# Designs tried in a protein design chat: VH-VL binders against q96il0. Part 117

Target 1, 167 residues: q96il0
Amino acid sequence: APERGAERRDTAPSGVSRFCPPRKSCHDWIGPPDKYSNLRPVHFYIPENESPLEQKLRKLRQETQEWNQQFWANQNLTFSKEKEEFIHSRLKTKGLGLRTESGQKATLNAEEMADFYKEFLSKNFQKHMYYNRDWYKRNFAITFFMGKVALERIWNKLKQKQKKRSN
Key: E = the ipSAE of ESMFold2; O = the ipSAE of OpenDDE; V2 = 0.75 times the mean of E and O plus 0.25 times the DockQ between their complexes.

## First folded at step 5 (VH-VL)

Design d11 (framework fv_ebronucimab; at its last look DockQ between E and O 0.36; V2 from the best seeds 0.00; counts 0 for: pae E 4.1 > 2)
Fold by OpenDDE, look of step 5:
Structure d11 (fold): chain C 167 residues (1-167), chain A 120 residues (1-120), chain B 111 residues (1-111)
Amino acid sequence: as target 1 above (167 residues)
Amino acid sequence: EVQLVESGGGLVQPGRSLRLSCAASGFTFSSYGMNWVRQAPGKGLEWVSYISSSGGSTSYADSVQGRFTISRDNGKNSLYLQMNSLRAEDTALYFCAKDTYYGSWSFDYWGQGTMVTVSS
Amino acid sequence: QSELTQPRSVSGSPGQSVTISCTGTSSNIGAGYDVHWYQQHPGKAPKLLISDNSNRPSGVPDRFSGSKSGNTASLTISGLQAEDEADYYCQSYDSSLDAYVFGTGTDVTVL
């Protein structure tokens, strides 16, 4: 009995494309879309005189990005897997092979695939609801910290102007 | 109610390894950063390690850097601490601690701790 | 490890007010990082008392208050009660260590 090779569950490598921005960049860098999540990674700039509040904001943004990358990488992998299984099962039921006479991968028509999409969305509805809820919470927090950082910067600028006038 | 339950502590010899676990309930585990904090007998609190909500970012205290590894399984609502090359100074009660909120650097919920004793 | 400095012990009579100081450095409290406070009873896990210098979580009595100025944070317990007898720890972040740092701890005794 041939030992069925344990299909290595390709765990989506957490390999965020190590897009290394140029060392001298004073700006955030946006990388190409990740092959698993299809999201563009952002490399956040670290200023030399980063305030504690700016650091908090940066860390929160980084964490939120990682959370998004992981969610969509997993979701896309699940989607692809289930889609393939659905196609195979339907082709088998129809008595059709996995390849056409021309050697191309056999596909289902748009109507048949509509059933898959409906089922997939229904099955993952709760997961998407939780994602959306957390997405809003995270972005609200980010926006809040952005506001605080903006106020801090204004205050620091005003203090510097006052010192220059006093000298 | 938020609950954190640590396990895996025990008596080990120096140089050995131990894995701690923390089971989380009562909140959306995957939404929060998690920490390990330890307390040696009769001593104060010492932060050990942090892991982000997704597990993509980790940090360690210098005292454990290169020896300890923090990880999480969000599907199982579980936090882990792999401790290698244990030393006598690692003897402590180890707490699992939850970040308070997004962007918070405080810990609002703590487990009861699991005791690790490193002795020859 | 650069621990935040706290008094070893503070004592007061019931109904009195006591203050615990937490002194940091230019790389933590002095750099502007927030301070958090925890209460720990003997044989129990720490409990968050004050977050973000002065924020009191739900369920924490109003007799607990936090403040921060310069390199020093303070926890004030007004109207000291017998149940307040515990160890108290301040906590912040240190940029030079890239780590969370705790205070040395203060034993509060009710006389």
Scores: ipSAE 0.350, ipTM 0.767, lowest interface PAE 1.9, mean pLDDT 90
Fold by ESMFold2, look of step 5:
Structure d11 (fold): chain C 167 residues (1-167), chain A 120 residues (1-120), chain B 111 residues (1-111)
Amino acid sequence: as target 1 above (167 residues)
Amino acid sequence: EVQLVESGGGLVQPGRSLRLSCAASGFTFSSYGMNWVRQAPGKGLEWVSYISSSGGSTSYADSVQGRFTISRDNGKNSLYLQMNSLRAEDTALYFCAKDTYYGSWSFDYWGQGTMVTVSS
Amino acid sequence: QSELTQPRSVSGSPGQSVTISCTGTSSNIGAGYDVHWYQQHPGKAPKLLISDNSNRPSGVPDRFSGSKSGNTASLTISGLQAEDEADYYCQSYDSSLDAYVFGTGTDVTVL
């Protein structure tokens, strides 16, 4: 079965909004936020007459989306897990229970939570540095291939006009 | 230095299973698609399977569709090929190969291969 | 037929130029898909020699060059040297099979 077409809005609603493809380059659509990454996936349309360059661009965009979704899904799960572990560890050190007298999860004050955020960022600094490097490289590649596809389409239009004149 | 090291090959009777592994190092494994390519003794190269960088997309040659399963563990920098219902024609040296760049269709680094022999 | 056709063997003397052809169909090279070339020495893994028709990766000698036109790609080895004796494979993508396809392979002999 063919994939459903999608119409692109002016910007993507996710962290990839900087490299939104031109509206007429494909008939994509945007799905609901992914449960784990909290990013909206783009469902890419596969045109019947897709050129090899267009296919390469589409696969690069699909690959980049998959990579981005996976990174943030994993990071969000790790963040949640380590946050709970940090709170649990600090409550245990204080000799406090995991629940308040009202039954709500016990929490730490803002200054204590700031310690968690600093520790988390420090622990994951290298991972985020590699992510940023790869993000820029992927988005530069996407932009480069978008330009090549645009030139290919212009050339094809000129060739069709030349064909009409010769007939 | 990019390195890919395959393992898990061996002598197996027809109808049995093997699991191949490929340990990757020297590059950000989770950023690249990966492939298995095989070469029967004295023969040419045959693409077997592809998996995207996240593992969300896979594809297979018709000759192995439904019998082989490609997978990856980006936390362990490892690529796998589960080979079920093995046949004599699956006898080959199996290479692990890295996509040249994000979503590319060429393979810039290859392992040394692991030999799978299916014989009864 | 998705198989990319290569000559079985090509030979030349040291210093000569040899050219290996790779002929496809309308579902692969003829559709405009790029061609890549690999060199494989006996008992060793393939090595990427040319990507995207004519791009030479770092570390590949200048004497290797590639081109593509219509349904055919070509690998040219200028100034043939003894270490160039190996098997050479072209590779592309086939849209009808939704699969990567390799050429039949060419054994290059240095006389």
Scores: ipSAE 0.327, ipTM 0.712, lowest interface PAE 4.1, mean pLDDT 84
ESMFold2 (binder alone), look of step 5: mean pLDDT 93; pTM 0.944

Design d12 (framework fv_ebronucimab; at its last look DockQ between E and O 0.55; V2 from the best seeds 0.56)
Fold by ESMFold2, look of step 5:
Parts: sequence; structure tokens; C-alpha cells
Structure d12 (fold): chain C 167 residues (1-167), chain A 120 residues (1-120), chain B 111 residues (1-111)
Amino acid sequence: as target 1 above (167 residues)
Amino acid sequence: EVQLVESGGGLVQPGRSLRLSCAASGFTFSSYGMNWVRQAPGKGLEWVSYISSSGGSTSYADSVQGRFTISRDNGKNSLYLQMNSLRAEDTALYFCAKDTWYGSWSFDYWGQGTMVTVSS
Amino acid sequence: QSELTQPRSVSGSPGQSVTISCTGTSSNIGAGYDVHWYQQHPGKAPKLLISDNSNRPSGVPDRFSGSKSGNTASLTISGLQAEDEADYYCQSYDSSLDAYVFGTGTDVTVL
């Protein structure tokens, strides 16, 4: 299964509330769904004393979000175009028009549309396998850097305690 | 195997423009950031520009900011560098280079380069 | 503007060890950014030799090793061989320039 917004679960406790800080916030912000990708973008906070490791993590998360939004925007466009082409082709084979007599777009029943969904998934299988592979590679890298940042912060706290106790 | 092939170099007068291309193969081009790096004759390496995997983020060395534009077409597996207002100091062999691991900030594959000579 | 400092040249006899230094500033290596190393034979494209200070990519001989301490990184070639004769560049990131930066380059000669 595609993973679209793992960070959204870690950033917001409940999905209904909108956080829109009046001043520069010390927290990440989750925006509304993008028109084309249907994914909610994260607006990342840049802390005052961002370490090189923290910067690498933030940039990796930003670039992963951009990559993910681009993939789904392209897939949604392709899906819509191929669905219309499939419907038009099947209506033509049945000798039916593209519109009903009332002017509504003609459509196919659920069993007929199931053929489209099967064909679309089959046609795009390799593309989605490459997407899933790359998404998991990116997620592994993000998790790895999150662990390194956590260790860095613990180590800095321990160094500060050691300095105080060396008086 | 990963291959990067640059093209579009040549001899050009100062103030003119050139467009470099880099054809990529052997990897999922749309999953990696890409860079241009140049090397003046007899000199060292100088980073020129970066573009993210989606094309949504770009950056440039100060020496080319405002004159060069990096772009990519993920449908054609191609990277581009539009070079405007060329100067003699832009004379160099231009390499395209692939980002390595996600977040590594190093370059694991390089093309052989295309030579740009700016001279009157 | 920012450029990592390397010795212009280093030489050694076959079988000896040589070490190439790469010295940065507080906005790049000294800030904690990783260092990467590239080998470039004459007329050829650079090749990634060491990434992330000390990681050796697949296909790179184990006689190449890297380290970093403070604002200085080092590449060591142990058991020097004739094919190691090349130019070597370090590379890092500079936060004040928001840019990748390369070292000045070191010409390694095998005597």
C-alpha cells in the first residue's frame, strides 16, 4: 500500500484542528490538501541553532514531500485521462453517445468499471513498485537521521551536565 | 549501469548563451537530485548548481546566480543548464553529477563532461 | 568564496602510505558537515572514493580510508600503487554560502 503522509500522524495529535501561527512558530505546520496530489504539505520549522545533522534531516523530509506530491499529482492526472479514454472507448463499442439525452456524461456500471481498474493497476504495476521501493528507502533514511539527531541531543545534554560537575 | 552524457558545449562569444543537456540512464532519474560541476582548464572542481528530484528546489553558486538556470524533464530523463550572459571565466569542462544516497550530499556518478569555451 | 584547503601535491613510493589533508572553516567542516573524497585521473571524470567522512563505496579498494576531526578531514592511501597516481578532491557543504564546496585538489605522484 502507498504511504502518502507518514509525518502528518507524527506532527498533529488530531486531524480536524488547523494550526496557523500568527507569528513564526516553533512547530511544523500541516497545510490543506494539495489540489493535484491530495496530500497535505508540511511547512517545516527551522530552529535557531539547527545543527548540520538537523539541517540534513529537514532537507531530506522537505525533498521527500516534494517528490511524493509530484508522483501523486502525475498519477492522478494519468488516472483521470485514462479513465475517460476507457469510458469513451467502451461507449463507442456499445454504439452509445458520450452524453445521455439529458446532457449528463454517460458512464459504465460497476462491473464494467472494474475492468478499467484492473487494467490501470496492471499497466502501472512496475511504476508503483519503483515508487514503493523509493518511498521505503527514503523513509529508512529519514528514520536513520531522526535517530542520529536524537542521539546528538542526548549527547549534548550529557556534555553540559559533565561541564557543570567538573567545577 | 548508470550513465550520464553531457552535450551542448562549444565555443561562444562573451555575453552570449548556451544550453547544456545531460541524458541519464541506468537509474530512476526522478528519484535523485542532480548537479552541475565545472572544471576550468588546469584548475580544480567548482560546484555550479543543484536541482531536487522533483525540480521543486534549486540552488546556485554565487558566481552564476541570476545568469544560469538549472532545470530537468523527468519524462525524458534529462537535466539542463541554461547559461546566459557568458563570461570568459565560465570557460570550463561541465559535468553533470548524480546525488548519491538520499541525504548524503555527495555525488556518486559523473558524466565525462562537455567543454564550454567563452572567448572573443 | 569558501574553498577547502588541500596540499598541492603529495608523493610516495609504491607500498608506502600517504595522507592528504582537507582543512575547512567554521561554516563547513568546522560546523560538523560531512566530507567526501573524489579521485580524478587525467582526462577523466571524478570518481567518488569516500563518502560521509569514512564510508567506502562498493568497488573502492580497502587501502583508501577517510577520517575527520575538528575542521580537518584526511584521506589515507595505504600500500600506494601506480594506478593511485591522480588528483584528489575533498568536498563538503558550507552553510554561510548555502553551497557545496570542493577542496583545492592534491596531485598524488607515485615515485
Scores: ipSAE 0.565, ipTM 0.823, lowest interface PAE 2.0, mean pLDDT 85
Fold by OpenDDE, look of step 5:
Parts: C-alpha cells; structure tokens; sequence
Structure d12 (fold): chain C 167 residues (1-167), chain A 120 residues (1-120), chain B 111 residues (1-111)
C-alpha cells in the first residue's frame, strides 16, 4: 500500500506583503491586494517625532491589519478547499469526469453551487460572528486612540502658538 | 474564568535548549497579544517577549534576543517560548501574561509560572 | 536593562496611607508612556492593580489609586490593611530599548 504522502498542509504563509514603500515616504502606503486574503496591506508611516500615543495607535492598527490578513487568508483557503471537494464529490455522484470533453475543469451550475454556499455559510456562521464582534472592538479601540491623538496634536499646536507669542 | 497554565520548565545545563508552553482558556485567545515575563529567585519582574494576536509581530528583550523565540497556535489556544543557548542568568520563574485590551500594553491575567533552572 | 526606580521598602500601620513612587527617564515615563501597577504576594503570580496611570480594574479596592506627573508615577494605598502586605511593581514602555520595563519593586510591610 503506497504511503499516502502527508499532504503538507500549506499553512497560509503569513502574507507579509513584500510591498516595500519608498524609504522617504511621509504618508501611509497601500499595497496591492494580497494573493491569499485579497486585502490590501497598508504600510504605516512612522513620524520622526512619534509620540507614545501615536506609536500606540500605529501598533494597534498594524496588529489589527495582521489579524485581518490572517483571518481572511485562512478563510479563503478553507473556502477554496471545501469548494473543490464539493465539486469533485458532486461530479463523481453524477458519474461525470473532472474535465469536460474540451479539457476544461468541470464545474457545477449555479443552483448546485447555491447548496454549497448555504452549507459553507451555515458551518462558518459562529466563526464569522466572533470575527465581526472582534472587528468592531478593534475598530472602536482604533477610533478611540485616533481621537486621543487628534486632541494631543491640537494641544501641542496651541502650546507652540503660545510660546511664539511670548517670545 | 480566564486561566493561563505554564509548563515545560525544569533543570537544564548551560547551552541547552528548553521549550515552554502556556495553555490558555476562558477567553478568545486569538484576539489578544501575549507575553512572557520572568522572575529570578528573590528578584523583580523582567519582561521577556511579546507576540501579537495573529502572531505576525514579535518583540524580545535584549537579554534574550537571538536566543529565544516566541510563537503561538491559536487553534490550540497555546503560547510557546523556545529557549536556546540557555545561560545561568536565565534561571527564573517564567510567567505567561495576557494583554489587558487592544493597545493597553498592560497584563491583566498571569499564569502561576513554570520554573527554569540553568545550572552546571 | 534600564529599570524604573522604586523604593526598596515602604511600611505603615493599619489604616494609614502609604505612597510608592516609580521614577523613570525621558525615554519611558518622561516620554509620556503609561504606567501600570502590579501587586504580588509571596509565592503568587502578579495581579494587575492599576492600568493606564490611574484606571482601576474591576475587583480592585478603591483604596488603591495611581497618578503620574513628569518622570514619576505614584501608587497610593489608603487605609492600609494586613492583606496589602506584598511586593508592588510599576511597569511602562521604554522607547530607547523598544521593550516593556518594570520597576525594581517595593516591599510593603504592614506594622
């Protein structure tokens, strides 16, 4: 019995987008969509005089991005795998080959695929609920820190104006 | 209830390797950053390493940089610390510590620790 | 590794108020990074006592309060009780080290 080669679970490579923005950039850069997650990575600008609060915000945004990239990369891989398995199973049941007479990959019609989508969504419902909950929590936190950073910047500008008036 | 349980500690000789584990329960493990903090006998607390919720970002104290590797398995709710090239000064109780909330940079839950002793 | 400076020990009688100082540098507390406080009883894990300079987590008595000014943070224990006998550590972040930093620790004794 040939030893079924342990299918190397292609762990979704931690899609560190190889997108390298120009070194002299003074703003955030958005990369092309990642091949696994289909999300556009953002490279966050680091100010020369970054405040502790700005740093905290930047780190939170970066971590949230990484979290999103990993989640969707894994979901897309799972989806693709299960979709392929579903198609193969259904074709086999119908006595159809995996390839058409023209040599193209055999596919199912939209009605047959609707059953797959329904089942997939049902199976992953809880996972999506947890994701959504965490997504909101993270974004609320980000928004909160954005507000704090905005206030800090206003305050610093006011202080600078007062010093200029006193001199 | 949040629980963190460290394991893998023991007596090792200098230059050897050891792997610590932390089993997490009672919270959504994949949502929080995790840390290792150590305490030498009769000494204070020393931060060792951090890993983000996704595992995409890691940081280390200078004292362990290049020797220790932090990792996590969110599917198993587990945190790890691979310790290579161990030194006598690495002798400590090692705690697993959870980030309080997003961007807090504080630790709200701690394990009981696992003891690592590096001795000839 | 640069540690935040704490007094080695602080003592008080039951019902008294005691204050623990935590002194940093321009690269940590003085840079504006938040300070957190932990309580550790002998043979136990640390417990978060104060977060973000003055925030008290749920379950922490109101007799514990935190403040920060300049390069120094302070933990005040009002109405000292026997159960408050423990080691106390401040914690922050140091930008020069790109690391979390703890204080040297303070042993609080109830007389």
Amino acid sequence: as target 1 above (167 residues)
Amino acid sequence: EVQLVESGGGLVQPGRSLRLSCAASGFTFSSYGMNWVRQAPGKGLEWVSYISSSGGSTSYADSVQGRFTISRDNGKNSLYLQMNSLRAEDTALYFCAKDTWYGSWSFDYWGQGTMVTVSS
Amino acid sequence: QSELTQPRSVSGSPGQSVTISCTGTSSNIGAGYDVHWYQQHPGKAPKLLISDNSNRPSGVPDRFSGSKSGNTASLTISGLQAEDEADYYCQSYDSSLDAYVFGTGTDVTVL
Scores: ipSAE 0.560, ipTM 0.824, lowest interface PAE 1.0, mean pLDDT 90
ESMFold2 (binder alone), look of step 5: mean pLDDT 92; pTM 0.945

Design d13 (framework fv_ebronucimab; at its last look DockQ between E and O 0.38; V2 from the best seeds 0.67)
Fold by ESMFold2, look of step 5:
Structure d13 (fold): chain C 167 residues (1-167), chain A 120 residues (1-120), chain B 111 residues (1-111)
Amino acid sequence: as target 1 above (167 residues)
Amino acid sequence: EVQLVESGGGLVQPGRSLRLSCAASGFTFSSYGMNWVRQAPGKGLEWVSYISSSGGSTSYADSVQGRFTISRDNGKNSLYLQMNSLRAEDTALYFCAKDYEYGSWSFDYWGQGTMVTVSS
Amino acid sequence: QSELTQPRSVSGSPGQSVTISCTGTSSNIGAGYDVHWYQQHPGKAPKLLISDNSNRPSGVPDRFSGSKSGNTASLTISGLQAEDEADYYCQSYDSSLDAYVFGTGTDVTVL
């Protein structure tokens, strides 16, 4: 798992509140929502003395963000395209125009749109099931490595105190 | 159940190009990083290249950097290796390999390989 | 150059234990990166035998075990069987190369 670009946070519809006066030196950064995925990307902090375990965690988080961003960008495009096709098909069946008198796109009411939402969910059920399974697997792994990093940092603090005491 | 099938190997002259493919089935291809690993006749294993599950991150061994390009098409469950400026030392059996578990950095499923021979 | 070092060959009688060493540098095993092990029978693809130093994937017999200490990892095959005759490779990550690295390989022979 080589080091590459960061992508969107996988579980946060809201931003993460952290105080860090020099952003580059201490904390991950949360960016604005991506236009296509509607997810906020995380730009990961790379510590100068990154341990192998810290590197593994960072790369796993980066790749998980990339995976999540790609999934939702693709699904949002598919949803938007199929929604338009459904609306156009139903408007043509009714003999109605594709635009309102004001030039805005014509649409269907909520009852009429319910058929689209049910059809879309049915067509994409298995894909979303596999996404959810893999999302949980990834987050379990991330949590596991976060715990390992935390223990490693505690151990390093104890070693620092042992060094001072020996002098 | 999990299957990886490489193709596109053959005999080529030095300086030429070749494109390898790997067809994946039996797992969610888009969820895992993928690798190319090669083995020269009678020799050991040599990692060649890595690509992340989304395709957003790639890495290459120094011996192939700038000449080989790894790519994937998650819509076709396919992994590719474009090999340019081939040399005799690139002669090997080329395997595609799937990342094991998230954060493990090991490879659990391998194809049977496709042979690339670079010779005049 | 940046290969992990393994003995060329190891042999043992059925029922004995054999141990294969895998020695790295300060940029891979010595830096603390995990070691994985693969078994390769002649004419076959490699098979993951041990991940993350000591974990056995499902379906790997208990007689295979792994450990790591300092700059060296070890694979132990206890109760050696005829089907264990194969080539064995260790693998890790090297931070100076930003690359996965394999060991030189060990040919295990069952006498």
Scores: ipSAE 0.677, ipTM 0.875, lowest interface PAE 1.3, mean pLDDT 86
Fold by OpenDDE, look of step 5:
Structure d13 (fold): chain C 167 residues (1-167), chain A 120 residues (1-120), chain B 111 residues (1-111)
Amino acid sequence: as target 1 above (167 residues)
Amino acid sequence: EVQLVESGGGLVQPGRSLRLSCAASGFTFSSYGMNWVRQAPGKGLEWVSYISSSGGSTSYADSVQGRFTISRDNGKNSLYLQMNSLRAEDTALYFCAKDYEYGSWSFDYWGQGTMVTVSS
Amino acid sequence: QSELTQPRSVSGSPGQSVTISCTGTSSNIGAGYDVHWYQQHPGKAPKLLISDNSNRPSGVPDRFSGSKSGNTASLTISGLQAEDEADYYCQSYDSSLDAYVFGTGTDVTVL
């Protein structure tokens, strides 16, 4: 019996978007959608005089982005795999080949695919609930730090104005 | 209840390799950054390495840079530390530590540690 | 590695208040990075006492308080109890090292 080669679980390559922004950019850059996650990566600008609070915010945003990229890359791969398996299984049950007479990939009708989507959503419901919970927590934290950074910047501007008036 | 359980420690000779593991439970492991912190016998705490929640970002102390590799398997709720080219100064109790909250850069839960002894 | 500087030991009688200092540099506490505090009993794992200079996590008694000014952070233990006998460590981040840094540790003794 030939040893069924352990299907290398194609772990979604940590899609480090090879998007390299221009070195002299003073702004955040948005890349094209990632091929696995379909999310647009953001390259965050690092100021020369980055405050500790700004650094915390930047790192939190970066980590949140990486978390989102990984989640959706894995979810999309799982979805694609299960969808293909579902289609193949249903075609086989119908006595149909994987290809039409015209050589095109055989597909199921919208009603049959609706069953797949319902089952997929049901199966992944808990995973999506945890994702949503974490998404909110991360975004609330990011928003909170954005507010703090804004206040810090205002305060620093006021101090600079006072020093200029005193000289 | 949050639990972190370290394993893989032991006695090794200088220049050898060792892999530590940390099994996490009681929280959503994939949601938090994780750290390794060590404590030499009778000494203070020393941060060793960090890995982000997704594993996409890692950082190391200068003392271990290029020799140690932190990794995680979120599907297994497990954290790892591959230690290569071990030195006598790496002798310590190694703790697995969880990030407290987003943006805090503090550690709220710690394991009991696993002892690594590097001796000739 | 630039460790944060703590007193080696602090002692007090039951019911007294004791303060532990943590002194950093311009690349860590002085740069504006937050300070965190941990308690470690002999043979036990560290426990987070104070996060982000003054935030007390759930389950930490009110008698523990943290503050920060300039390059120095402080942990105050009010109403010292026998169970407070432990090692205490401050922790921050150092921008020059791009690393988390711990204090040298303080042994608190209850007389």
Scores: ipSAE 0.861, ipTM 0.953, lowest interface PAE 0.5, mean pLDDT 92
ESMFold2 (binder alone), look of step 5: mean pLDDT 92; pTM 0.938

Design d14 (framework fv_ebronucimab; at its last look DockQ between E and O 0.67; V2 from the best seeds 0.00; counts 0 for: pae E 4.3 > 2)
Fold by ESMFold2, look of step 5:
Structure d14 (fold): chain C 167 residues (1-167), chain A 120 residues (1-120), chain B 111 residues (1-111)
Amino acid sequence: as target 1 above (167 residues)
Amino acid sequence: EVQLVESGGGLVQPGRSLRLSCAASGFTFSSYGMNWVRQAPGKGLEWVSYISSSGGSTSYADSVQGRFTISRDNGKNSLYLQMNSLRAEDTALYFCAKDTEYGSWYFDYWGQGTMVTVSS
Amino acid sequence: QSELTQPRSVSGSPGQSVTISCTGTSSNIGAGYDVHWYQQHPGKAPKLLISDNSNRPSGVPDRFSGSKSGNTASLTISGLQAEDEADYYCQSYDSSLDAYVFGTGTDVTVL
């Protein structure tokens, strides 16, 4: 029999997308959009000789991706749930059923739906403000560590070149 | 401002289970990884477990792997440690510890701890 | 689980300097991982003193300083005071264990 159950939890599952990169990849790899967050996950390459600084950057990027995926998965779930509840409530107030005579879900007109969109944005304003603040803080930190890693790699190249010249 | 308050410690028999909780306040809990660290009476500090900010990544000390489970509820600003198959050597004061701002691997805030005693 | 090696105890008179060593291996301090230091008074939780080898968090007196070289880190308390009597722990990360590791702890006594 066919599997009809959707994941309709109040909280989306934690963790990155289930998609796996090709075996023996030497690159960071971008997968398909995650089912819940609609964001594309990055699967990070771990080199054999990863420095402690490179590891810090990779883990920061991984944890930022986890955080971002979870935030948008939860927001998308909340949006869908509250949209259906709003439609149901307004149809009930108008004395209408949840289905048309044809069996399709009854809907509201554009003016009525505009009330929902405005209410949702207003209700979530502060949550999105704090999300944006944290998003910028995380991207600043990532950029800072990317710069440190770049300098580390340049310094290591110069040290190798200087050692070669001196024997 | 930052506060971490552990609870759920107590006296239990070997082989039994106990669940610790840590209530967090004064910071955006969902933005930081969290840790459990323990200290046996009269002994030093021992790291126990880590969980990432989203809960998607966890790790454990070898001494507790397979027996302890770290979890978090970001909606309640709470961290948990489920401790199964407890042994006498798990007797310790258990601290909840906040991981630092992004890109570091140290503990900037600690709770006062909750005591777990495993004894017949 | 491995530990970073610290002396069991050190002591000094008020106004003197004491230094606590923290020795690791090639999988932790020797691999280039940073060292952090915590102070713990009796019956209290640990408190961060030094992060990233030498960084002093806000509110920590400037008589505390840290350094790292090779496999060894050091915490120095200059101008020792009575309130500095406590246990001190270093901490790092171990890549072979994929784990945070603490030092064995040092009991500082003010004579």
Scores: ipSAE 0.326, ipTM 0.716, lowest interface PAE 4.3, mean pLDDT 84
Fold by OpenDDE, look of step 5:
Structure d14 (fold): chain C 167 residues (1-167), chain A 120 residues (1-120), chain B 111 residues (1-111)
Amino acid sequence: as target 1 above (167 residues)
Amino acid sequence: EVQLVESGGGLVQPGRSLRLSCAASGFTFSSYGMNWVRQAPGKGLEWVSYISSSGGSTSYADSVQGRFTISRDNGKNSLYLQMNSLRAEDTALYFCAKDTEYGSWYFDYWGQGTMVTVSS
Amino acid sequence: QSELTQPRSVSGSPGQSVTISCTGTSSNIGAGYDVHWYQQHPGKAPKLLISDNSNRPSGVPDRFSGSKSGNTASLTISGLQAEDEADYYCQSYDSSLDAYVFGTGTDVTVL
């Protein structure tokens, strides 16, 4: 009995974007789209005198990005896998080969694929609802901290101006 | 109700490995960062490790850096701590602790802890 | 590891007020990081008592209050009760260590 090769579940590699921004960068860098998630990674700048609020904001943004990258990488992998399985199953049912006479990969028509998309969306509806909920919560928190950081910066600028006037 | 239940503690010899687990319930586990905090007998609290909600970010105390590995399975609502090269000073009650909310750096819920004893 | 400094023990009579100090450094409390407080009864897990210097979570009695000034945070227990006998820990973040830091702990006894 041939040992069924354990299909290595291609765990979406935690695609640490190998994009290394220049060391002397004083701003955030946006990398090319990740091959799995199709999201552009952001490398956040770390100021030398980062305040606790700025640090919290940066970390929250970074974690949110990682969360998004992982979610969509997994979702895209699942989608691709299920799509392929659906196509193969339907072609088999039709008595068609996986390749056309011209050697191209056989595909289903738009109507048949519409059924796949409907089923996929239905199956993943709850997952998407949870994602959306968490997305809003994270972005709300980020926005809130952005506001706090903005206020802190204004306050610090005002204090510096007062000190300069007193000297 | 939020519940955190630690397991996997026990008596081990120095240099050995142990894996702790924390089972989470009563909240959306995948939405929150998780931590391990330990308490040596008759001593104070010591933070050990953090893992982000997605598992993409981790951090460790210097005392355990390179020896301990924190991980999570969001599908199983479980947190783990792989402890390698255990030392006598690692003897402690290990707590699983939940982050409160995004951007907050404190712990709102704690487990009852699991005891790890490292002795010859 | 840089621990926040707390008094080893504080005692008071029922109905009195007691204050626990938590002293940090320029890399933690002095850098502007928030301080949080936990209560731990013997043989029990820690419980969040105060968050973000002075915020009292739901279910925490009004007799507990927190404050922060400079490098020092304070927990005040007003109207001390027998049930308040416990260990108290402050907690913050240290930028130099890139780690959470706890206080050394304070044993509160009710006389």
Scores: ipSAE 0.603, ipTM 0.842, lowest interface PAE 1.0, mean pLDDT 91
ESMFold2 (binder alone), look of step 5: mean pLDDT 92; pTM 0.942

